# VHH binders against Growth hormone-regulated TBC protein 1 (Grtp1), part 11

Target 1, 359 residues: Growth hormone-regulated TBC protein 1 (Grtp1), of Mus musculus (Mouse) (q9d3n8)
Amino acid sequence: MDPAERAQAARARVPRIDPYGFERPEDFDYAAYEEFFSTYLVILTKRAIKWSKLLKGNGGVRKSVTVKRYVRKGIPLEHRARVWMAVSGAQARMDQSPGYYHRLLEGESSSSLDEAIRTDLNRTFPDNVMFRKTADPCLQKTLYNVLLAYGLHNPDVGYCQCCAQKPGSSAGLRSSLTGMNFIAGYLILITKNEEESFWLLDALVGRILPDYYSPAMLGLKTDQEVLAELVRMKLPAVAALMDGHGVLWTLLVSRWFICLFVDILPVETVLRIWDCLFNEGSKIIFRVALTLIKQHQEFILEASSIPDICDKFKQITKGDFVTECHAFMQKIFSEPGSLSMTTITRLRKSCRAALQAQS

## First folded at step 18 (VHH)

Design w2 (from t1 with S54T)
Fold by OpenDDE, fold request of step 22:
Structure w2 (fold): chain B 359 residues (1-359), chain A 121 residues (1-121)
Amino acid sequence: as target 1 above (359 residues)
Amino acid sequence: EVQLLESGGGLVQPGGSLRLSCAASGFTFSDYAMSWVRQAPGKGPEWVSAISRTGSYTDYADSVKGRFTISRDNSKNTLYLQMNSLRAEDTAVYYCAKLEYTGDRPTFDYRGQGTLVTVSS
C-alpha cells in the first residue's frame, strides 16, 4: 500500500475522539498512532495482569521496590486512580479528613476566586467533548468544584491573589492559573471522582511541587534554574548555546513545569509521567525535561537565534519519541543518569538563594 | 462472524515441543493484536503471550518466557505458538484470542474452541 493509502486507512479505523474525550488534531498521524497502540496494547496486557495479581495479593498498595518497578512500567487505567491515591498519600489524607472537601464547598468564596476559576474553565480543554457545557455529565462543573475547593484550601495559591497584583505582573499569574486547571482536568478524567481529584491536586501542589503556584512562583522559578544547572552539568553544549544567546529557560520550559506536560506531550505519555510523579516526586519532571533535551541535543544545537531555539523546544515535544510512551519512560530513567533528590535539594537551595538576592 | 480455529495440540512428553496454529476469519486479521491464553483443569484462564498487529512486538508470561514463541502470518490470517521445553504445568487448553482494548483494559472476548495440550510422561 502507498503511504497515503495507509494513512487514509488508519484514519478510517482510529476514532477522531481519543479515549479521554479529546479531539485529535488535524495533523494527527493516525498511521503512527495505530502502530504505536498495537504495540502498546501488548504491553498493557502484561501490565494489567501483573497489577491485577499485585492488587489481589496485597490488602493495599504500599510503596515498595516492586511497586516502584511496576509504576515505572505503567499503571493500567483501571487501577490508575487507586494507585495514585495510595502512593501519593492522598488516600490517607482523605481518610483522615472526612467531610472536609464538602465543607470547603459549602464555605463562602470570594467573587475574585469565582471569577478567576470561571475564566479558567472557559480555557480548559476546548477540544475535549466531556468538558463542553452541553456534555452530560459536564466535567466543567466538576472542575469548578475542585478548583474552588482547592482555592479555599490553599489561599496562598495564586487564584486568590490575582486581584491584588498590579496589571504588569498579570502574565505570570495568568500562566500559573492556567496550569492548575489543566492538571485538575486530567485528574478528573482519570479518577472520575471529584473529591479524589481534589486530594490528588493537594498532593501535587501542596507537597510535590511547593510554591509552584504561589503569586511569586518562587518554587517554579527555582526549579527552572535547577534545570538550567542540570543541563550545564549533563549537557554542556546545550548550556553553552543557551548562555551564548542569553536565553531564559522560563521561555522554553515554564509550561512544561506549570502544566506538568499537559497539552504539551501526548495524553498517555503525560499519564505515564504522572504515574512516576506521584510515586517518586518532582525529580521525575527534571528527568523528563533532560530526556527531551538530550534526545534532541543535535537538533537543538543547530539553532541560530532565540526564536529558533524556542521553536526547536516546541518541536522536541512532538513526534514518535514522545508518542511511544513506554520507550520514552524507559529513556527518562536511563538518559539523564543519576539524579538524586539530594542533588536536586542542593541545587534548589542555591538557585532559590540566587533568585532572592536578585529581587 | 469472527472465527478462530486452534489446532496443533496433542500429547507430548516433558521436554518435548509442539506448534500451535490459529486460523482467523471474519475480520481483518492484520488490524488486530492477538494473544494466546490457556486454561488448565481446575484453574482460571492464564494469559500466555501476545503479538502486535504487524508482529513487530511480542511479550510473554513469565512462566513461558524463553520457551514459547508467538508469531503470525498476516498473509495467511494465521497465528502461531511454538512451544519448546514443555512441562507438566503447561498442560491446558490453549485458545487463540483477539486482543482488544475497551478503553480501560485489554480484553480477550473473541476466542476459538481451543486445542488441548497434554504434557505427560
Scores: ipSAE 0.922, ipTM 0.977, lowest interface PAE 0.4, mean pLDDT 93
Fold by ESMFold2, fold request of step 22:
Structure w2 (fold): chain B 359 residues (1-359), chain A 121 residues (1-121)
Amino acid sequence: as target 1 above (359 residues)
Amino acid sequence: EVQLLESGGGLVQPGGSLRLSCAASGFTFSDYAMSWVRQAPGKGPEWVSAISRTGSYTDYADSVKGRFTISRDNSKNTLYLQMNSLRAEDTAVYYCAKLEYTGDRPTFDYRGQGTLVTVSS
């Protein structure tokens, strides 16, 4: 068959809406998707069998070397919410806090918090059929509730910065969502449970990614500098290119960190990254970033200007390397080489100190 | 009408070999990943092996890996299972299945009578 006939046949077999509710783009390569998914379905079949035996044999999910290996190989969708809740500590937190989420929703919020959330609702996943105002049920209300509850739960996040304006000074409303709307949206799509989504968001924002979403965003800024240092250690030619052009890493990678790759990498790949993120913590973000950069090192080194570098960093998040999520996940655990939490902690300490000294 | 017709079963001694075949008709065989599922007497079904639509990727249950080989010939609409080093616990009716993803999990669509493999003596 010629390519047009293969493409038309694939379009007839592959649904226009993906399993998560996202419409496929007009230029979606249905034939390439069929090839990918046929392989991935065999992988998912073995994973489903292995996980079914594991979950039956121990009565529940607890962190262990065995669970880490299984999580790295992928959590089946039918178990994903349960496993995320268990390995992140979110289930334990929810069990310790009966009724707490619903009591937060009964609380009074400020008009500035409401406005910030509503501004972000309209731009969260317009391509997802479940988030449209015409959907039944529409997940916008669910998203509103999760974000409202979290803003009340943790007043230090950016949503609450606008609540305490000084008399006699000009201070604007801060409607920037800092990525939490996209994260919460994915959590809702996977868990199909409002309260579980809240506690998983708390696990990410409150514990796994400390100070990413506070007004100063010091943790986020620190980790971007840590990535820069890891690139100097492991990929010195790339570091030299960046230094030679005076590139600000935040221009290249800010959304990788603050949105946890949502809308950057394909949905299947993001979910596999999040599987590991909930179990192993923020080290996973560095492994993903280093793998993307290392795999495309020669391509990045062709850059001749800052705009060219920015364009190349957008391009490396697309294509078969990231679409084939199982192979990609295998590479994030081999390609960066050794990357200990001891090294990351040391780098975080020095980078944080340097950032605070600059201010 | 989708048809899957298994054959090649029989009685073998432990350590022996058998080659199972599955003739497919009523659908475009080369469009689907395929699987073998077995059911031992008095027990529920057990996944054995799966193969992608082109044959480029295969995998196996831990209990059979290294002893069984799944393959396909898309020009003949036929799925195969080469079984070596057979053991008594391999005794089962073996079914060929279309491998699908339904809802939130992989599912097996098997429609044939299966083929009995008995490993005894």
Scores: ipSAE 0.834, ipTM 0.953, lowest interface PAE 0.6, mean pLDDT 88
Fold by OpenDDE, look of step 18:
Structure w2 (fold): chain B 359 residues (1-359), chain A 121 residues (1-121)
Amino acid sequence: as target 1 above (359 residues)
Amino acid sequence: EVQLLESGGGLVQPGGSLRLSCAASGFTFSDYAMSWVRQAPGKGPEWVSAISRTGSYTDYADSVKGRFTISRDNSKNTLYLQMNSLRAEDTAVYYCAKLEYTGDRPTFDYRGQGTLVTVSS
């Protein structure tokens, strides 16, 4: 068959809307996806069987060496919500706070919070059929509730502070808010439950990701600097390139971090990352970033300007390497080498101190 | 109509070998990942092995890994299972199945009668 014929045949077999409700782009490679998914389906089969056995035997999912191993190999979609809830501690918090979510929603919200959320709703996943206003059920409503509840729960997040800060600081706040709606959206897609989505959001924003979504975004800035240090340690040539051009890492990786790779990497790959993120914590973000950079080191090193560097960093988030989610996940645990939380914690401390000294 | 016809089963001694075949018809065989599933007397169905549409990727249950080999010939619409070092616990009816995805989980579509493998001294 002619490559064109193969492509057309694949296009006829693969739905335009993916299982998560996203419309595939016009330039989507259906043939490549079909090949990928055929292989991945075999992997999913074994994982489904293994997880089924694990979940039948135990009254609950607890962190263990076995669970860690299984999570790294992927959580089947049917079990993802349950496992995320368990390994993140979200289930325990939910169980300890009966009716809390609903009480939050019954409370009075500020007009500013409402407006901010509504603004974000309109730009959240325009290519997802489930988030359209005409969808039934309409996940925009769910998203609104989750974000509202969380804004009320954690007033230190940017949604609540948009009301208090002077007109000039609005650009930075808008960017911080743009990440949380995407995260919440994916949580809703996986859990199909508002309250669970809220508690998982609480786990991510409140515990796993330190201070990412505050007005100052100090935690986010810190982690970007931590990545820079890790790159200096592990990929000195790339570090030299960045230093030589005076490139700010925030220009390259801010969206990676604030969106937890949502809308940056393929959906299935993001979900695999999140599997590990909920179980192992924020170190996973660094592993992912380092793996992307390391895999494309030679390509990146060809850059001759800041715009060129920026473009290359966009390109490395596309293609077969990131689409092949299982192989990708194997790489994030091998390519960066050792990456302990002790190291990350140390670097966070030093980088944060440096940032504060500059302010 | 989708048809899957298994063959190659029989009586074999422990340590022996068998090769199972599955003839597929009524669908485009090369478009589907395929699986072998077995059911022992008094037990539920057990997944044995799976193979991608082109045969580029295979996987196995831990109980058969290193002993069984799944393969396919798309030109002949045939799925194979080479079984070596057979054990008594391998005794079962073996089914060929289409491997599909419902959007949340893999599913097995097997409609054949299966082929009986008996491992006994």
Scores: ipSAE 0.917, ipTM 0.977, lowest interface PAE 0.5, mean pLDDT 93

Design w2 (from t1 with S54T)
Fold by ESMFold2, look of step 18:
Structure w2 (fold): chain B 359 residues (1-359), chain A 121 residues (1-121)
Amino acid sequence: as target 1 above (359 residues)
Amino acid sequence: EVQLLESGGGLVQPGGSLRLSCAASGFTFSDYAMSWVRQAPGKGPEWVSAISRTGSYTDYADSVKGRFTISRDNSKNTLYLQMNSLRAEDTAVYYCAKLEYTGDRPTFDYRGQGTLVTVSS
């Protein structure tokens, strides 16, 4: 059977709306998706059974060597919200804060905070049927509530949202605001719970990714430079290419970091990355980035100009390597080699100092 | 009408082997991942093994891995389970199932009466 016939047959069998509410694009490869998901369904079946046995008993989920291994192999969707809440510390924060989220929603919001959120709502997941104004229920109100509560909870982010609306050359600031709306949107889709989404957002923005979403975005800028240093250590040929063309890493990878790969990698892969991110913290972002670059090193090295480099960095986030999420996740724990928090902390200190010296 | 017809069960001594078959009809067999599930007397169902639609990926419950092999022949609409080094605890009715993903989890679509495997002296 030729490719067009296979595509038409697959299109008849694969729903146009994915399990998360996203409408598939017109150029979606339905045949490749069928092949991927049939394999992944076998993987999910074993994981569901293993997790059911693990979760049997009267305790909650607690960080352990066993839970870490299970999380790295993937959390079944039916358990994701519960496990994310437990391993991130978000459940503990919610339990210690009865009524707090709802009291935030009763708080007074500024017109600039309201405007920033409403701008983000208009551009968040237009291709998701649950976020369309015609949906019943429509998740836009849920997203508004989570973002409003978080802006009131963390005024530094609320102040940043005001700055991000300013027109002109503030691309980094607007990207920061946009990233948080995408993150909150995914949290809502997975948890189906406003308050849990708020506390998971707090775990990410307030603890796992320090200073990513503030006006200066110093933590985000620092971590992009940390990636550059890691590439110099582990992938020197790529670093030489970047240095030779004078390429700024923020041009290539800013959306990877600020959106936590939402709308960059396939949804199943993003969720597997987030499984590990909530349990193991920000080092996961570096493992993902290094794995993408290392796998495609020869392809990247073919570049002859800055536009070529940019195009190759867009292309390495597509294809079977990232679509086959189970194999991909196995590689993020082997291909980068040793990557300790001690090393990351040291690099963060030096890169932050260098960035501050340039201001 | 979807039909799944299991066969190949019987009485076998510990350490012996059996090969189970499942004949599929009433649907396009090659479009679906498939699974074996078993149920011992007085117990709930237990997942045994699964295989992707093309056969490119397989996986097994820990209790049977290394001893059982799942396979399929899409040209014959048939699913197989080769069972080696059988133990008394493998005694069960074995069911063939379509493997699907419904809502937020995998589900098993059983249609047949199963085939009884008895492992004893």
Scores: ipSAE 0.832, ipTM 0.955, lowest interface PAE 0.6, mean pLDDT 88
Fold by OpenDDE, look of step 20:
Structure w2 (fold): chain B 359 residues (1-359), chain A 121 residues (1-121)
Amino acid sequence: as target 1 above (359 residues)
Amino acid sequence: EVQLLESGGGLVQPGGSLRLSCAASGFTFSDYAMSWVRQAPGKGPEWVSAISRTGSYTDYADSVKGRFTISRDNSKNTLYLQMNSLRAEDTAVYYCAKLEYTGDRPTFDYRGQGTLVTVSS
């Protein structure tokens, strides 16, 4: 069978809509995906068996060395929501706050918050059939509720403040809000539960991530600078290139961080990252970023201008390296080398102080 | 109709070897990952091994790792399981299964009668 025939045959076998409701692009390589998935299915089989055994024995999921190992190897989709709820502490918070989510939704919301959320709903996953207005059930409604509840729960998040500030400062705030929408959307896709999605969002934005979504986005800016320092330490040639051209890292990686790689990396790869994110914390974000840069270091170093650098950073988020999610996840734990929380904490402190001094 | 016909089972002494075969028909064999599953008397089904559609990737249950080898010949629509260093606990009916994904978990489609492997001194 010639390559064209193989491609056509693969297109006939692989659904145009993925398991999460996303329409595949017109240039999607169905043959490559089929090969990937065949391999990944074998991996998933063993993982499913291992997780089933683990979950039957303990009555619950608790953080442990074993759980950490299993999470790094991936959580089967059937158990993913349960495990995320457990390891993030979201389940415990939900259990301690009966009826809290519903009380939030029954409360009075500002017109500005409502408008901001509705505006973002129309921009969230236009290529997902489950988020269409005509979908049944309509996940846009679920997304609205989750975002509304969270906006009320955490007024320090940009959704509430965007309502108070004048139209001109709107671009940066819009980007922040868009990121949260994407995150909430993925949570809804995985949990298929509105309240659980809220509590997982609370875990991410409220505990795991620093103040990424505050109006000042100081936590986000800080972590971008931390990445820059990590690159200086581990990838000095890349650092020299960036410095030589005067490129701000925010131009390259802001979307990576604020969206937690949603719409940047393939869905399955993002979910694998999130498995670790919920279990191990925000360090995973740096591991992912460093791995992407390190893997494509030679390619990046060929850049001769700022636009070229930007283009290359977009390109490194595509292709087989990131599609092969299992191999990719193995690389994020090996390629960056040592990355201690002590180092990250130290860098966060110093970078944050520097940013505050400049403001 | 999907058909899976297992063969190669029998009586073997501990430490012995057997090679199982599965003849597949009724579907495009080369398009599917395949698995071996076994069921011992009084026990539930146990996954043994799996292989990708091209044979480029294989995996094994911990209980058989290093002793069993899964392989396939797509030109012959045949799946194989080489079993070495057999143990009494390996006694079971062995089934060939087409590996599928329902959207949330892997599933095994096995329709054959299986082949009995008995390991006894």
Scores: ipSAE 0.897, ipTM 0.968, lowest interface PAE 0.5, mean pLDDT 93
Fold by OpenDDE, fold request of step 22:
Structure w2 (fold): chain B 359 residues (1-359), chain A 121 residues (1-121)
Amino acid sequence: as target 1 above (359 residues)
Amino acid sequence: EVQLLESGGGLVQPGGSLRLSCAASGFTFSDYAMSWVRQAPGKGPEWVSAISRTGSYTDYADSVKGRFTISRDNSKNTLYLQMNSLRAEDTAVYYCAKLEYTGDRPTFDYRGQGTLVTVSS
């Protein structure tokens, strides 16, 4: 069969809408995806059996060496929400706070918060059929509630301020600045439960991540500088390139952090990352970033200008390397080498202090 | 109609070898990942092995890893299971199945009668 014929045949077999409701792009390689998924299905089969056995034996999922190993190998979709709730501590918090979520929704919200959320709703996953206003169920409503509840729950989140930029600022910048709507959207897709999505969001934004979403975004800026330091330590040639051109890391990787790779990496890859993120914490973000950079180090080093560097950093988030989620996840645990929370914490402290001194 | 016909089973001594075959018809064999599943007397079904559509990737249950080898010939619409170093606990009816995905979990489509493998001294 001609490659074109094979491509056409694959296109006929693979649905245009993915299992999560996203429309595949026009240039989507259906043949490559079919091959990927056939392989991945074999992996998923073994994982499903292993997880089923694990979950039958235990009254609950608890953090353990076994769970850590299984999480790194992937959580089957049927168990993903349950496992996320358990390993993140979200379930425990939910259980300790009966009716809390509903009380939040019954509370009075500011007009500014409402407007900010509504603005984000219109920008959240326009290519997802489940988030359309005409969808049944309409996940926009669910998303609104989750974001509203969280905005009320955590007033330190500058959800409103990021949106208050004047009408002339490109819709894309506003969405990129909050990132929380995309995170909440994925949580909703996986949990199919409004309250669980809230508590998982609380786990991520409130406990796992630093203050990424504060008005000053100091936590986000800090972690970008931490990445810069890690790159200097582990990938000195890349660091030299960046320094030589005077490139700010925020221009390259800000969205990686604030969106937790949503809409940057393939959906399945993001979910695999999140499996580990909920279980092991924010160090996973750095492992992913370092792996992307390290894998494409030679390619990045070919850059001759700031725009070229920016383009290359976009390109490294595409292709087979990131699509092959199982192999990718193996790489994030090997390629960066040792990366302890002690190191990250130390770097966060120093970088944050430096940023504060400059302000 | 989808048909899967298993063969190659029989009586073998511990440490012996068998090769199972599954002849597929009624569907495009090369479009599907395939699996072997077995059921021992008085026990539930147990997944044994799976292979991707092109054969580029294979995986095995821990109980058979290193002893069994799954393979396929798409030109012949045939799935194979080479079983070496057989043990008494490998005694079961072996089924060939299409491996499918429902959107949230893998599933096995059984169509054949299976082939009996008996490992006994």
Scores: ipSAE 0.928, ipTM 0.981, lowest interface PAE 0.4, mean pLDDT 94

Design w2 (from t1 with S54T)
Fold by ESMFold2, look of step 20:
Structure w2 (fold): chain B 359 residues (1-359), chain A 121 residues (1-121)
Amino acid sequence: as target 1 above (359 residues)
Amino acid sequence: EVQLLESGGGLVQPGGSLRLSCAASGFTFSDYAMSWVRQAPGKGPEWVSAISRTGSYTDYADSVKGRFTISRDNSKNTLYLQMNSLRAEDTAVYYCAKLEYTGDRPTFDYRGQGTLVTVSS
């Protein structure tokens, strides 16, 4: 068959709307997707069989070596919400807090929080059919509720204290909330449950990623410096390139960390990363980042300027390496080598202290 | 509409071999991943193996890995299962299925009567 006819035939077979509600872009390669998904469907079939047997023998999902191995190989979509709730501790928090989420929704918000949320609603997932104002039901109200409740639950989130920032500036309040709206949106799409989405957001923002979303964003800045240290330890040629050009890591990777790869990596790859993030914690972010950098080390080292380094860091998040999510996830657990939460905690302490001494 | 015709089953001794075939019609065979599913007497269906639409990727249930080989010939619209080192627990009716993803999970679309494989001394 002629390549143009093959592409048109694939377009007729592959839905224009993906399983998560996202419209595929105009230049989407339907034929390449069809081949990828045919392979991934075989993988998903085995995973579904294995998980079905595991869940029949379990009165609930509990952390174990077996569950960790299964999560790393991928949680089937039909079980994702249940497993995320269990392994993150969100289910336990929700069970301990009957009625709490709904009482938060009855609380009175500040005008700055309300404005920040409403601005973010208009920007969140314009390419998702369920988030458009014309959708029935429209998930914008659900997203508003989750973000409102979380802002009231955690007043340190960067909306209440943004008095040093002019309204509408992209450098302040909007930066603090940008990742959270995308994260909450994905949680809503996967759980289809407003309260579960709130508790999963609490697991991420309140426990797994401390101080990413405060006005100062100290946790985010700290973790970007931790990545810099890990690159110095594991990928010294890349570190030398960055030092030689005076490139700040925040310029390269801030969106990776604050958005948890949403709109950076393909949806299925993001969800596979999040499977592990909920079970194993924030070390997963460093494993993903190190794997992207290590895999493309020779390409990155070709850079001759700061803009070129930035462009290369954008490019390494595209292509077959990240689209083929099953192989990608295997590499994040082999390519970086050993990386414990003990090591990350130690690096966080020293990097945070260094940042605060510089302020 | 969709037609799947399994063949190649029979009675075989433990340690023996069989090759199953599945002739497909009523759809574009090369557009779909395919699977073998088996059902032992009195038991529910059990997934055996699957193969991507071009044959580039295959996988197997743990119970058959290393003994069974799935393959396809898209020019003949035919799916195959080479079964070696057969054991009594492999006794079942074997079905081929069109493998699809619907809603939030993989689904098996099988329509044939299957082919009986009996492994006994």
Scores: ipSAE 0.829, ipTM 0.950, lowest interface PAE 0.6, mean pLDDT 88
Fold by ESMFold2, fold request of step 22:
Structure w2 (fold): chain B 359 residues (1-359), chain A 121 residues (1-121)
Amino acid sequence: as target 1 above (359 residues)
Amino acid sequence: EVQLLESGGGLVQPGGSLRLSCAASGFTFSDYAMSWVRQAPGKGPEWVSAISRTGSYTDYADSVKGRFTISRDNSKNTLYLQMNSLRAEDTAVYYCAKLEYTGDRPTFDYRGQGTLVTVSS
């Protein structure tokens, strides 16, 4: 069967709405997806069996070498919420805080916070059937509640509103600033539980990614500079290209970091990354970024201008390399080489100091 | 309308071999991943092995890995299970299943009467 006939046949068998509620784009390659998913279904079957046995032998999920190995191979969707809650520490925080989430929802909000949330609701996941007015249930109310509660919970580093457009600002930078709505939306889609989504958001924003979502965003800016240093250490030809053109890394990777790859990588791949992010912490973001750059090093090195570099960085997040999520995840643990939290912490300290010296 | 007909079972001594076959009809066999599931007397179903629609990827339960080989011939609409180094614990009725993803998990659609494998002691 030729490619066009295969594509039409696959379109008849593969649903237009994915398992997470997203409509597939107009140019979606249904035939390639069908081949991918047939293989992935075999992988998922074995993972489901292995996880079922693991969870029977241990009623509670605890961090261990075994759990880390299982998480890296993928958490079955049926267990994701439970495992994320356990390995992130969100379950422990929720257990220590009975009634707290609901008391936050009773609190007074500012007009600025309410306005920011309601504006973002209108544009969060328009291609997801669960976020439309006609959905039953419609997840916009759930998203409102989670974002409201988090903004009240964490006023100094909570939900960030960018109401004023500054001269020289880019749409990409503003989108990065409001990425918490997309993160919360994914959490709601996976957990189908607004309180668990709140505590998982707290695990990410309050502990795993500190100071990403404050007005100054110093943690986010620091980590983009840490990536620059890791590229100098591990991929020196790419670093030379970037230095030669004077490229600001925030132009290339800001959405990767602030949205945790939401709407950058395919949903299955994002969820596999988040499986590891909740268990192993922020080093996973650097492993993903370095793997994308390393895989496409020769393609990136063909660039001759800053706009060309930007375009290549958008292109490397697409295609079979990232769609085949199981193989992709295997590569994030081999291709970057060693990368310890000790190394990341050292680089964060020096990069943060350099950023503050420039202020 | 989906029909799956298992065959090739029988009585075999420990250490012996059998080859199971599953004839598929009533659906486009080459469009689906397939699986073997077994059920020992008095026990629930146990997953044995699975194979992607083209045969490009296979995997096995830990209890049979290295001893069993799943394969398919899409031109004959037939799924196979080569079972070597058989043990008493392999005694079960073996079912061929269409492998699907339903809701949030993999599911097995099996319709045949199965084929009995008895490993004598």
Scores: ipSAE 0.840, ipTM 0.955, lowest interface PAE 0.6, mean pLDDT 88

